VH-VL binders against Rusticyanin (rus). Designs and how they scored, part 17

Target 1, 147 residues: Rusticyanin (rus), of Acidithiobacillus ferridurans (p0c918)
Amino acid sequence: TWKEATLPQVKAMLEKDTGKVSGDTVTYSGKTVHVVAAAVLPGFPFPSFEVHDKKNPTLEIPAGATVDVTFINTNKGFGHSFDITKKGPPYAVMPVIDPIVAGTGFSPVPKDGKFGYTDFTWHPTAGTYYYVCQIPGHAATGMFGKI
Short names: E, the ipSAE of ESMFold2; O, the ipSAE of OpenDDE; V2, 0.75 times the mean of E and O plus 0.25 times the DockQ between their complexes.

## First folded at step 16 (VH-VL; framework fv_fezakinumab)

Design v4 (from p4 with heavy chain Y104H; at its last look DockQ between E and O 0.69; V2 from the best seeds 0.00; counts 0 for: pae E 2.6 > 2)
Fold by OpenDDE, look of step 16:
Structure v4 (fold): chain C 147 residues (1-147), chain A 120 residues (1-120), chain B 111 residues (1-111)
Amino acid sequence: as target 1 above (147 residues)
Amino acid sequence: QVQLVQSGAEVKKPGASVKVSCKASGYTFTDYYMHWVRQAPGQGLEWVGWINPYKGGTYYAQKFRGRVTMTRDTSISTAYMELSRLRSDDTAVYYCAREDWGDHALFDYWGRGTLVTVSS
Amino acid sequence: QAVLTQPPSVSGAPGQRVTISCTGSSSNIGAGYDVHWYQQLPGTAPKLLIYWNSNRPSGVPDRFSGSKSGTSASLAITGLQAEDEADYYCQSWDSSLEGWVFGGGTQLTVL
């Protein structure tokens, strides 16, 4: 379920990300990890994800971990989704992606002065995955990343 | 009122470095990204990069990667842009401009600019 | 040379309507990225004029309007006034360059 947050709350949520940044990669360790992704923080116009002020970074997550995902939509005029899939790029304008886990769904457009956010949990097995936005055109124009 | 006060004009030789400051007031410094945009004399605008004052994250234009470093001091609400290995075509007025969270590319307040002249 | 193409200059008499075009490509405006406009009066820093294609910040008169279609955007100024004489820049994000890009700027002269 999508909820609303203020800027201070968004900042607080961003602090919960447990990853460490190196280049264009965010590395997570341990049995429980927390990924906080935003669409889109300042500096990165849509369509793109931001994690630790990185645009669509590669996420390295241990297999078998419990992944708590917080997705924040900071766009004022657009909805977004954060879905995990085994399907890699390229993506069509109208993506037909079947997420491997119940993700965020499509976000509503946040109210003025507010941001939208939601949470879900994922338990990855070994392999390569991608996080994508299933809003038409977004993944096709680059709103995706590798896991 | 919102103000972005930039440091004074600089004259540098090729190969040197320059560090321009931008002191923000009248708003919460960490609630806005700070961008840097330059303008060569008689030319158009060129985006250099941004810094997130909240955590210090940065993103630079491809052209400037490896030569530009953006930092901030939150205690004095000041952003810094350092450009190294200066060359003549770096001569420009350098502006700082803020961007609100969620309002992408809304450079709603600008500094008055800092002229950086690079000449031998 | 600029990624976004603007006419170098436009002119009009007071009270007239002028338009400034901003032509992009499939990697920026055509990719769906929004266009913003700035006004730069002589000897001053740029000022935000239009954001998200067609929105006006507070203080910007409704004589200024923006639109976007396909790979191009346009700034329209109606009821042209002497104080409108300035340089105007369009701005968008370019996916190829992975950065913000500006038009080359348009010098508007009020005759």
Scores: ipSAE 0.220, ipTM 0.799, lowest interface PAE 2.4, mean pLDDT 91
Fold by ESMFold2, look of step 16:
Structure v4 (fold): chain C 147 residues (1-147), chain A 120 residues (1-120), chain B 111 residues (1-111)
Amino acid sequence: as target 1 above (147 residues)
Amino acid sequence: QVQLVQSGAEVKKPGASVKVSCKASGYTFTDYYMHWVRQAPGQGLEWVGWINPYKGGTYYAQKFRGRVTMTRDTSISTAYMELSRLRSDDTAVYYCAREDWGDHALFDYWGRGTLVTVSS
Amino acid sequence: QAVLTQPPSVSGAPGQRVTISCTGSSSNIGAGYDVHWYQQLPGTAPKLLIYWNSNRPSGVPDRFSGSKSGTSASLAITGLQAEDEADYYCQSWDSSLEGWVFGGGTQLTVL
């Protein structure tokens, strides 16, 4: 289920991310964390994810935390997804990342100054995960990151 | 309509710092990222970095990290670029340019540029 | 590495077609990143000419076109006019530098 946000609302949502940036890593702590990811913020190339204004950062999340994820598509002209898997790169044009551990499915395209967003909750066990866009070609071009 | 008005020419000695301003009008300043691009005399364009004027987040080209600082004052819709430890090869025209959401470094409006001359 | 290479100059007579190449590498254009083109008339700031490889902003004549293939991009100008005499720059993202890069520029002379 996708909701709509205005640009001021998107800016406010981006501020809700609870991570701390160090280099290309965003580190989370505590039993409940909030990850706010966007598809293609200004200043970054298509296709990419941004968390805390970092391109495709590594996310360090405590095992056993409750992870609330907000995903916002700010990319004019394309839908995107934010899907979590244990399958690492490289990815084919049609990525094979089943099973999907958690994720969003494909977003709507921005329209009339509004941006699509959705939320989901994830309960990770210890291990390495990847967040991946399943739009054909995007993961192959580098639209993914490590958790 | 949309205008980006930059500060006047600067002459600096090596080792000094310079701060160039870019005042925006005709649009909502905090809705667009501001990029800085420089051009040495007779040379090509070189990307310096960007600032997100809403929260002041910045991203600098690797070449300028440690020497450049980008800031803004949202109350007067003005972006700033400061370059420190100037040397003669920093002599250039410094442009500001804006980017809309989802355009991924598409610079639709540019300032006229600010000439910074670094000489002994 | 991470350098977009353009010919230093290109010339053509009025009415002719000219092309300007922008050659990258596997870390930029070859990785699939978009290319934008800017025109810089003498004594002026650059102006956006082509974005997202092949799109024209409103006000740019359709005699300007762009394309991208492999590790290279190309700007084509048909029906060359005297006012097209300018410098032209390509722009893309480079993963090695983790930043935006411009080509070295091409000076177009209308003969």
Scores: ipSAE 0.455, ipTM 0.818, lowest interface PAE 2.6, mean pLDDT 88
ESMFold2 (binder alone), look of step 16: mean pLDDT 92; pTM 0.931

## First folded at step 18 (VH-VL; framework fv_fezakinumab)

Design w1 (from v1 with light chain G32D; at its last look DockQ between E and O 0.58; V2 from the best seeds 0.00; counts 0 for: pae E 2.8 > 2)
Fold by OpenDDE, look of step 18:
Structure w1 (fold): chain C 147 residues (1-147), chain A 120 residues (1-120), chain B 111 residues (1-111)
Amino acid sequence: as target 1 above (147 residues)
Amino acid sequence: QVQLVQSGAEVKKPGASVKVSCKASGYTFTDYYMHWVRQAPGQGLEWVGWINPWKGGTYYAQKFRGRVTMTRDTSISTAYMELSRLRSDDTAVYYCAREDWGDHGLFDYWGRGTLVTVSS
Amino acid sequence: QAVLTQPPSVSGAPGQRVTISCTGSSSNIGADYDVHWYQQLPGTAPKLLIYYNSNRPSGVPDRFSGSKSGTSASLAITGLQAEDEADYYCQSWDSSLEGWVFGGGTQLTVL
């Protein structure tokens, strides 16, 4: 379920990410991790995800961890989704992502200066995954990252 | 009310540097991106870049990379744009302009501009 | 010189309708990037006039309207008034330049 947040609340949520940044990788540790991803922010040419102010970073998460995911749409003009899949690039304009876990679904367009956000929990097994936006054309143009 | 107060006019020689300031008031400084746009005399608008006052992140137009530096002082709600290795075609009025989060390229408030004249 | 092409000048009599075109390419408007418009009165800073192609900020009269199609955008002004005399600029994102771009500007004269 999508909820609304003010900018101060969005900033507070962004700070809850438990990962550590090194280069283009965000590394998580422990049994419980919190991933906070935001949709594209002003200044990017194409839709993208941001984690710790990194564009579409690789996420290193321990297998078997409990992953609390918070996804925030900071784009007031467009909807986005955050879905986990084993399917890697390239992606078609009309992607068949086949999420392995119930993701966020499509975000509504924020109104009244508010931002949309939602939460879900994931329990990954060992392997390689990707986080992808299912909006047509977004993944095809680069709105995805590796896990 | 929202106000963006910019520093006064500057006169510089070619090769010198200039640093223009933009003091924000009437809103939370770190809740908005600050862009810089310039306008040569009798010419159109040209985007220079933006800074995110919250984390200090910047993004510059390709044309100005390596020559422009944008900074901010959150304690006094002030953004700065420094342009180095000035040349005559840098002569322009430089504007700071506010952009709300999520509103891509939407500059809703502008400073009154700072004239920078570069001449030998 | 400008990435987006505008006519250098347009004119009209009070009460008339005028349009200002903004022609882009496949790397900006044609790539489905939104267009904003700004009004710049003589000796002043630009002011936001239209945002996201066709939306008006508070205080902007409904006689100002914007549209976008293909690789071009258009600003229409109906019921032209003397105070509308100004320069008008369109703006969009360009993927090849990886930055915000403006039109060359259009000087509107009210006869």
Scores: ipSAE 0.307, ipTM 0.801, lowest interface PAE 1.6, mean pLDDT 92
Fold by ESMFold2, look of step 18:
Structure w1 (fold): chain C 147 residues (1-147), chain A 120 residues (1-120), chain B 111 residues (1-111)
Amino acid sequence: as target 1 above (147 residues)
Amino acid sequence: QVQLVQSGAEVKKPGASVKVSCKASGYTFTDYYMHWVRQAPGQGLEWVGWINPWKGGTYYAQKFRGRVTMTRDTSISTAYMELSRLRSDDTAVYYCAREDWGDHGLFDYWGRGTLVTVSS
Amino acid sequence: QAVLTQPPSVSGAPGQRVTISCTGSSSNIGADYDVHWYQQLPGTAPKLLIYYNSNRPSGVPDRFSGSKSGTSASLAITGLQAEDEADYYCQSWDSSLEGWVFGGGTQLTVL
């Protein structure tokens, strides 16, 4: 299910995010929304997620929307995951976030100037969720965000 | 061959502004973030912030917010840093340095620096 | 004052081993953020020396090595040579400042 992208392709995918930034929040509207998340864009420390050029932002998504998520691993040398749960922080080294509501599982490690990415579709009900990396130690050191 | 060519030395009075430039060659300018790092005479390195030349997004160290503006001109592969309301303790060499995608804080190439002197 | 603390100077004779420390806190190295090292020869810009704690870029001799433990990092230079005379800086991320930070620098003198 994982595909590979070149840097120009990654840039094109990042442009497809439909959110609007306000502070450290990315807000979505409409019946269909597109969320593009990356693991570790330039300029930020390992480990982190970035959405719309914000580190670990809060995502505000309408209940009942169709949410198309693209996750891209841009972190050289590491795999990552983007998995959605109702379990909030803090997280152990081995996160215990079951049940996973939606997500990607573990990405391939970037190789030869190419980056792994995958898509999934999610239909949220009202509530608070978190997006979490399940690689051991990553969530415990801050690789998560709120929805 | 990667090269970062910076503008020449500047002398300014307190309260003025300075704008230094960094022209990139030998690589695709929009594929790397550009950082700015300063070094006061005889002192250590201090990070100022970065610009993403692809989209123009910026991130500044807390100490410089409200006084620093980073811009770029992609048509000439050039990044800029402007520092306003200068004080004598802003006297420093200002370096540009690039960061590859997927790295975290790794500055692999540096410019030669631009000396900014603020005489009070 | 620097967020990461380095000795202001170290010295050694040719052929000897020197170690440069980089001491941080729970908001930086102690939060397991990576450490990079830069060498600055007199009158020049900094050059990447060690990255991600212990990796050497192409062209950096294996007599340079790095390590990280707890809230501190260390740069070791064995077989000290005259051309090693330079300033050395460590770098990490600080979560309290929400930004990249450097050590205060260490001036290495080869006697």
Scores: ipSAE 0.383, ipTM 0.785, lowest interface PAE 2.8, mean pLDDT 89
ESMFold2 (binder alone), look of step 18: mean pLDDT 94; pTM 0.951

Design w2 (from v1 with heavy chain N52K K55S, light chain S95D; at its last fold request DockQ between E and O 0.39; V2 from the best seeds 0.00; counts 0 for: pae E 2.4 > 2)
Fold by OpenDDE, look of step 18:
Structure w2 (fold): chain C 147 residues (1-147), chain A 120 residues (1-120), chain B 111 residues (1-111)
Amino acid sequence: as target 1 above (147 residues)
Amino acid sequence: QVQLVQSGAEVKKPGASVKVSCKASGYTFTDYYMHWVRQAPGQGLEWVGWIKPWSGGTYYAQKFRGRVTMTRDTSISTAYMELSRLRSDDTAVYYCAREDWGDHGLFDYWGRGTLVTVSS
Amino acid sequence: QAVLTQPPSVSGAPGQRVTISCTGSSSNIGAGYDVHWYQQLPGTAPKLLIYYNSNRPSGVPDRFSGSKSGTSASLAITGLQAEDEADYYCQSWDDSLEGWVFGGGTQLTVL
């Protein structure tokens, strides 16, 4: 499931996001959309997600779309996850997220100049969702976003 | 070998703008963050902000928001920092510093600095 | 004035051990953020000395060591040498300022 990528490959993957940025929102259109999210942090243990260089942006995705999600861990030395849930904040240190889709699971720790990434597909119905990291304490400290 | 070559010293009047350049060589410019850090004479280090050369994305310290602009020209592997509405307390040596992707805050290579003097 | 507090100066004789403290708060080191250290020789740009609390880059002698506990970090130099005379700065991330912060710097004099 998890694969390794070089930095040039990571840059190429980041460009595949089909969303358009406006303020703190990334808007997607069409029947098939591609969301590319990266895990980043200034310091442990309070990381965040980036989409189009935006920190934990709100994602507007059409209901019924096919959503291809690429999650990339660019945080050297630490693992992260990208999980989608209907449960909104606040989150406990030990979150009970109950993902509605398989998600990514926990990423391996990047090493040897390589970055971990994985892909999965999601088919959202109308409603509000959240993307969250399941690592203890991360969601509780803000590593999540709204869909 | 990694090198960060910065532009020469600047002398400016209060209210003016200054634009410092930092040319990178010896590595892939678009694979690393470029930070800017300044140091007033006889004082400590102060972080200004960073730019992502691969996308142009920027993030500035709260203190400098609205007054600093960081840009890059990938064709010549050069980063730029422009500071506007200069005042005397902006007098400092301005450094560009490299950060490896994923190593947030770890500045492994520094330019030799550019002295900017703001004098009325 | 600096967010991270360092002693303005420390001194030691050749061969001695000296320590430089870096005191933060709950919004930076105490929040769990890592600390980096830089050495700045007179008239030169800063140089990375310690990264992620206790790691040494290639070329840095093992007589330099770093540690972190609670809201503080510390740089230790054993077997002090004349060439160690420089300014030393700690660095971390601060949640309140939402940015990287440095200590005020410590001038190390070798007697």
Scores: ipSAE 0.536, ipTM 0.878, lowest interface PAE 1.2, mean pLDDT 93
Fold by ESMFold2, fold request of step 28:
Structure w2 (fold): chain C 147 residues (1-147), chain A 120 residues (1-120), chain B 111 residues (1-111)
Amino acid sequence: as target 1 above (147 residues)
Amino acid sequence: QVQLVQSGAEVKKPGASVKVSCKASGYTFTDYYMHWVRQAPGQGLEWVGWIKPWSGGTYYAQKFRGRVTMTRDTSISTAYMELSRLRSDDTAVYYCAREDWGDHGLFDYWGRGTLVTVSS
Amino acid sequence: QAVLTQPPSVSGAPGQRVTISCTGSSSNIGAGYDVHWYQQLPGTAPKLLIYYNSNRPSGVPDRFSGSKSGTSASLAITGLQAEDEADYYCQSWDDSLEGWVFGGGTQLTVL
């Protein structure tokens, strides 16, 4: 279920990501990790995901970890989703990424100085996954990343 | 009324460092990203990077990584850009510019610029 | 060697239409990223003129318009006036440089 956050709350949530940046990769460690992803932070282009201030980074997560994901839509005027699949790029305008193994579905559009966010928990098996926005055209334009 | 007031002109020799400042007023300093953009005399604009004033987090253009440091002092609503190991081609006007949340790449207010001259 | 290529200069008489091109590549405009335009009057800082390809901020006359297609963008100025004499810059994001980039700028002369 989608919740609303004020700007101070969004700033606080972004700081809770437990990853460590190296190049275009955000690396997580431990048995429980917290991934905080945003749709189109200031300073970055539309359309994109940002994790730990990196655009569409590769996320390296330990096999068997419990993954707590917070997804925040900060992009005024647009909805977005953060959906996890094994189906890799390239993506069509309407991405074909079923089955979706975990994710958020479409966010509300930010309104009245508030931003939509949601949390979910994911228990990945070993392997390669992708996080993808299902808004038409966004994944085709590069709004996705690798896990 | 939004204002970005920058420090005065600087003259430096190659190999030195320079630190320019940008004092913000008329808005909540910690709610906006601060960008730095430079313009060599008679030439175009070049993006240097940004700082998040609330956390101090930074993102630098590849060309400047290793030579630029951006900082801020939230108690006086001031952002800083320091450029080290100066070369003559670093001669430019250095602008600060702000960006709002929910936008992407929109620099809605700019400082008047700080001329940094690097010559031997 | 600007990442986004603009003509160095354009000119027009008062009342005429001029256009300024901004040519990019598949790593920037061609990747689908938006284009913004800035006006820089002589001796002043740049000012936002057009954003998200075609939108105008409050106070910008509707004789300024923007568009984007493929790997390029265009700024059009109709009903050219003397106060339009300025430098104009396009801006977008570039994936290879992982950052914001500007065009080389275009000097507009009103004859």
Scores: ipSAE 0.553, ipTM 0.867, lowest interface PAE 2.4, mean pLDDT 90
ESMFold2, look of step 18: ipSAE 0.532; ipTM 0.854
ESMFold2 (binder alone), look of step 18: mean pLDDT 94; pTM 0.948
ESMFold2, fold request of step 28: ipSAE 0.441, 0.354; ipTM 0.831, 0.792
ESMFold2 (binder alone), fold request of step 28: mean pLDDT 93, 94, 94; pTM 0.947, 0.949, 0.946
OpenDDE, fold request of step 28: ipSAE 0.321, 0.023, 0.408; ipTM 0.823, 0.678, 0.847

Design w3 (at its last look DockQ between E and O 0.12; V2 from the best seeds 0.00; counts 0 for: pae O 4.8 > 2, placed apart)
Fold by ESMFold2, look of step 18:
Order: structure tokens, then C-alpha cells, then sequence
Structure w3 (fold): chain C 147 residues (1-147), chain A 121 residues (1-121), chain B 111 residues (1-111)
């Protein structure tokens, strides 16, 4: 399910995020929304997610929209996941996050200038959700954000 | 043979601006973030911010927001840091340092030799 | 005052072991952020010494080691040599400042 991308391809995918940034929030609008999330872009601390160059931002997404998510692991030394749940923080070091309403599973570790990525589609209902990494220790250290 | 060659020392008066350059060679300039770190005489290191040379996006330490501007010219593989409204406590050596994509964190694998900026009346 | 606190100086005789502490707070090391260490020889730019608390880059001898516990980190140097005389800085992320922070530095003197 995981595809490989070169760095130029990763850069192109990052451009496809359609959100608008205000402070630490990325806001989406319309019937179809494209969220592009990365694990640990340069300049940011491990472990973290970045969306639209913001660390672990709050994502505001219209209920009922079709949400296309692209998740890219740019962290050369680790695998990561991008999984959506209603369970909020805090998280245990070995999280058992259930239910997962949409997500990716664990990415390959980047190698030889190649980065793993995957896509999934999600149809949110109204409510508060969180995106989390299920690698042990990551969510407990703050690798999550609010939707 | 990665090199970061910085512009020469500068002497400025309070209230002026300074623009320091960092020319990169031996690698693909747009594949690496460039950080700026300063060191006042006899003192420690202070992070100023970074620029993504591919898109020109920047992130500045809170202390410098409103006074610092980081830019780049990809045609000559050069990053710039401009600091305005200088005061005497801005006297420091200013280093550029590069960071690879997908490292384990802010790992500055190559540094410039530094540019001394002296602010005096 | 630096966000991360280091002793201003430490000293040791050749062949001995020295440690350099780096004390943070709940907004940085205590929040779980990793610690990196840099060596700065006199008149030179800093050089990466330890990353992610305890890893050594290629070319750094194994007599340098690092550890992290609670809100603090420690750099240990065994078999101290004259060439180790330098300034040492710890680095971490601070969530309150939303940025990278360094310790105030420790001057190591080899006696």
C-alpha cells in the first residue's frame, strides 16, 4: 500500500495541501479537501507531524466533506503512522488507540533518498478528532494533533 | 566537498541594518534547510531561525521576529540573513548551518566559518 | 540566562572521566524532547558531537557518550585528552518558546 517518492516528488505533494493557515490552525473548505501531512520535516523537533509547515496544527475540516489525506514519512530513522481517532490526549507510551476511524498503519523507514507515502480517504462526521502516531512513545511525547 | 562561504566582517552603527550572505557549494542547495545561529563575544550559541531554500519559507525565533528577514537566491545557491534596527547587543558572530531532510532532528552537519558583525557608535 | 543550564566550567586530568550536565525544564527536556551536543574548539565553528541523547556521528570516538533522564542530560568524556579542551553546548527544543534552544556552554579545561 505504501508508495515511494523522491525528494522532488515529496516537494510536489506538499504543495497539494489546500488548507489556509491562521496561527496554529489549518482551515479547509469545500466538498473535497486535500490534507498533506508529513512526519518530521526539517527544522521541527522529533517526534512531530507537520501540515502546511505547522507543527501539530489544529485542522478545521467541514463535516461531511470528502477528505483525501496524503501522509509522507520524511524521518530517515523511524517509521510513523498517521491515524485518526476520537480518543484525545494524554496517550500512554504504548498506546492502544481504539477505535481508529481512518489511517495508514506504519510507514517504511526512508532510505536512499526515497520516502514512503500513502493516501487514504476519510468522510468525517461532526465532532472532535485527533490524529496520532502509534509508534511507542511518540504520541506520549506529543506526536498528535486535533481536528 | 560541501562548503558554506560567508560574507566578510561588518561594522555597523546602532539603528542600521546588516545583510549576511552564505554561499553553498558541493550539494543541491534547495534540498537542505539553512539555519542561522549567532554567538556574542565570549558567550554561547543562540538560534535565530531557518529558511527552506526550495520554497523560501522561514521560521524565526520569537526574539528576532519583526527584525530578521531570511531570503535566498537559488540561481547562485546563496542564503541571506538581514537584521534591522541594530543595537550594540547584536554584536556577534553569525553562522549559517545546513540541515538535511529527514534527519533525527536539528542536526547541523556543516557550518560556515561565521561572519562577525560589530555594532558600535 | 540560557534556557538550558550547564556548569560554566569543568576540569580534569588526562586519562580521567568528566561529565557535563545540561538541566532543562518541563517545556523542553522534561517534555520528552531529545538533547544534542556540540563541541566548539577555540576559534572554530561548533561541531556535532552527540545526537538524539546518546548517538555518535561517524568520526566521534566512543569515549564521548551521552544520556538523558527526567529534565536533565549528561555528556561524559572518558580517557580525557588535551585535544578535548573546548566549549560544549547542549541543544533541545522548547515548546514554550516554540524554537531551538542551547545551553549556556561549559568550558572544559584539561589540566
Amino acid sequence: as target 1 above (147 residues)
Amino acid sequence: QVQLVQSGAEVKKPGASVKVSCKASGYTFTDYYMHWVRQAPGQGLEWVGWINPWKGGTYYAQKFRGRVTMTRDTSISTAYMELSRLRSDDTAVYYCAREDWGSYGSLFDYWGRGTLVTVSS
Amino acid sequence: QAVLTQPPSVSGAPGQRVTISCTGSSSNIGAGYDVHWYQQLPGTAPKLLIYYNSNRPSGVPDRFSGSKSGTSASLAITGLQAEDEADYYCQSWDSSLEGWVFGGGTQLTVL
Scores: ipSAE 0.418, ipTM 0.804, lowest interface PAE 2.8, mean pLDDT 87
Fold by OpenDDE, look of step 18:
Structure w3 (fold): chain C 147 residues (1-147), chain A 121 residues (1-121), chain B 111 residues (1-111)
Amino acid sequence: as target 1 above (147 residues)
Amino acid sequence: QVQLVQSGAEVKKPGASVKVSCKASGYTFTDYYMHWVRQAPGQGLEWVGWINPWKGGTYYAQKFRGRVTMTRDTSISTAYMELSRLRSDDTAVYYCAREDWGSYGSLFDYWGRGTLVTVSS
Amino acid sequence: QAVLTQPPSVSGAPGQRVTISCTGSSSNIGAGYDVHWYQQLPGTAPKLLIYYNSNRPSGVPDRFSGSKSGTSASLAITGLQAEDEADYYCQSWDSSLEGWVFGGGTQLTVL
């Protein structure tokens, strides 16, 4: 379920990410981790994900961990999703993504100017994964990251 | 109290550029999006775009893409709108307007008094 | 020229009721996006009047009301007063243009 938040609330949620940044990688440790990712539009026309203010960073998460994911859409008038898949790049304009978890689904188009956010839990097994936006053209233009 | 103080009137020749400033006070500048809206003499309101003072991200109306640049200086709580390749139909009063994140959602709750930009040969 | 269509002008005598229409399309009001209204007194910046179709900010008298249905919205002013003379603008989001849009504005004259 998508919820609404103000910018101060979004800033507070972003601080709950338990990862540590090193270069272009965010590393998580422990049995329980909290990933907070935002969809951002730093400059038209290509949106991206941000984690710890890093653009589409690689996320290192321990296998078997309980991963609480908070996804925040900071774009106005545009929808995004945060979906986890084993399929790597390149992605077509109309992506055929097979999410391994329910993910966030498509965010609703904002009507009141507030940021939309939602949460889900994931239990990763060992392997390589990707987080992508399933909105047409987004992943194809670079809105994805590696896990 | 919230205040948006804009720079003074500008007179420009066609082809030139203009940069209007909007200094915010009375609230946390980086907590609210800043929009720009213009109004040609005797005409209606026209949305130009917005800037997120926090991240610096911008989004412009299709009509102005490639010709408008919005920036901010967080150290002095000031937003800027620069419009290039000016033409006569860019003559308008340019407003900065704060978007309310709390009480009014996506509404523009506070406006500057406007900056008149006149483009004439 | 404006994406949302408003009548250029309306008029009424003090104490009367007037309405201002705002006609959109399937890409804005008809798509379910909310409508906001602004009042612009002569020589001043616009002021928020109605938000989310029918809500009034603090300080706005209940003489002002808003509604939305289908692809259109309407602003109603009862008990018209001299100070209501101003320009009124509706606003919504347009999914086709991917941006905020305004009506052309309506000049209200109090006779």
Scores: ipSAE 0.025, ipTM 0.645, lowest interface PAE 4.8, mean pLDDT 90
ESMFold2 (binder alone), look of step 18: mean pLDDT 91; pTM 0.919

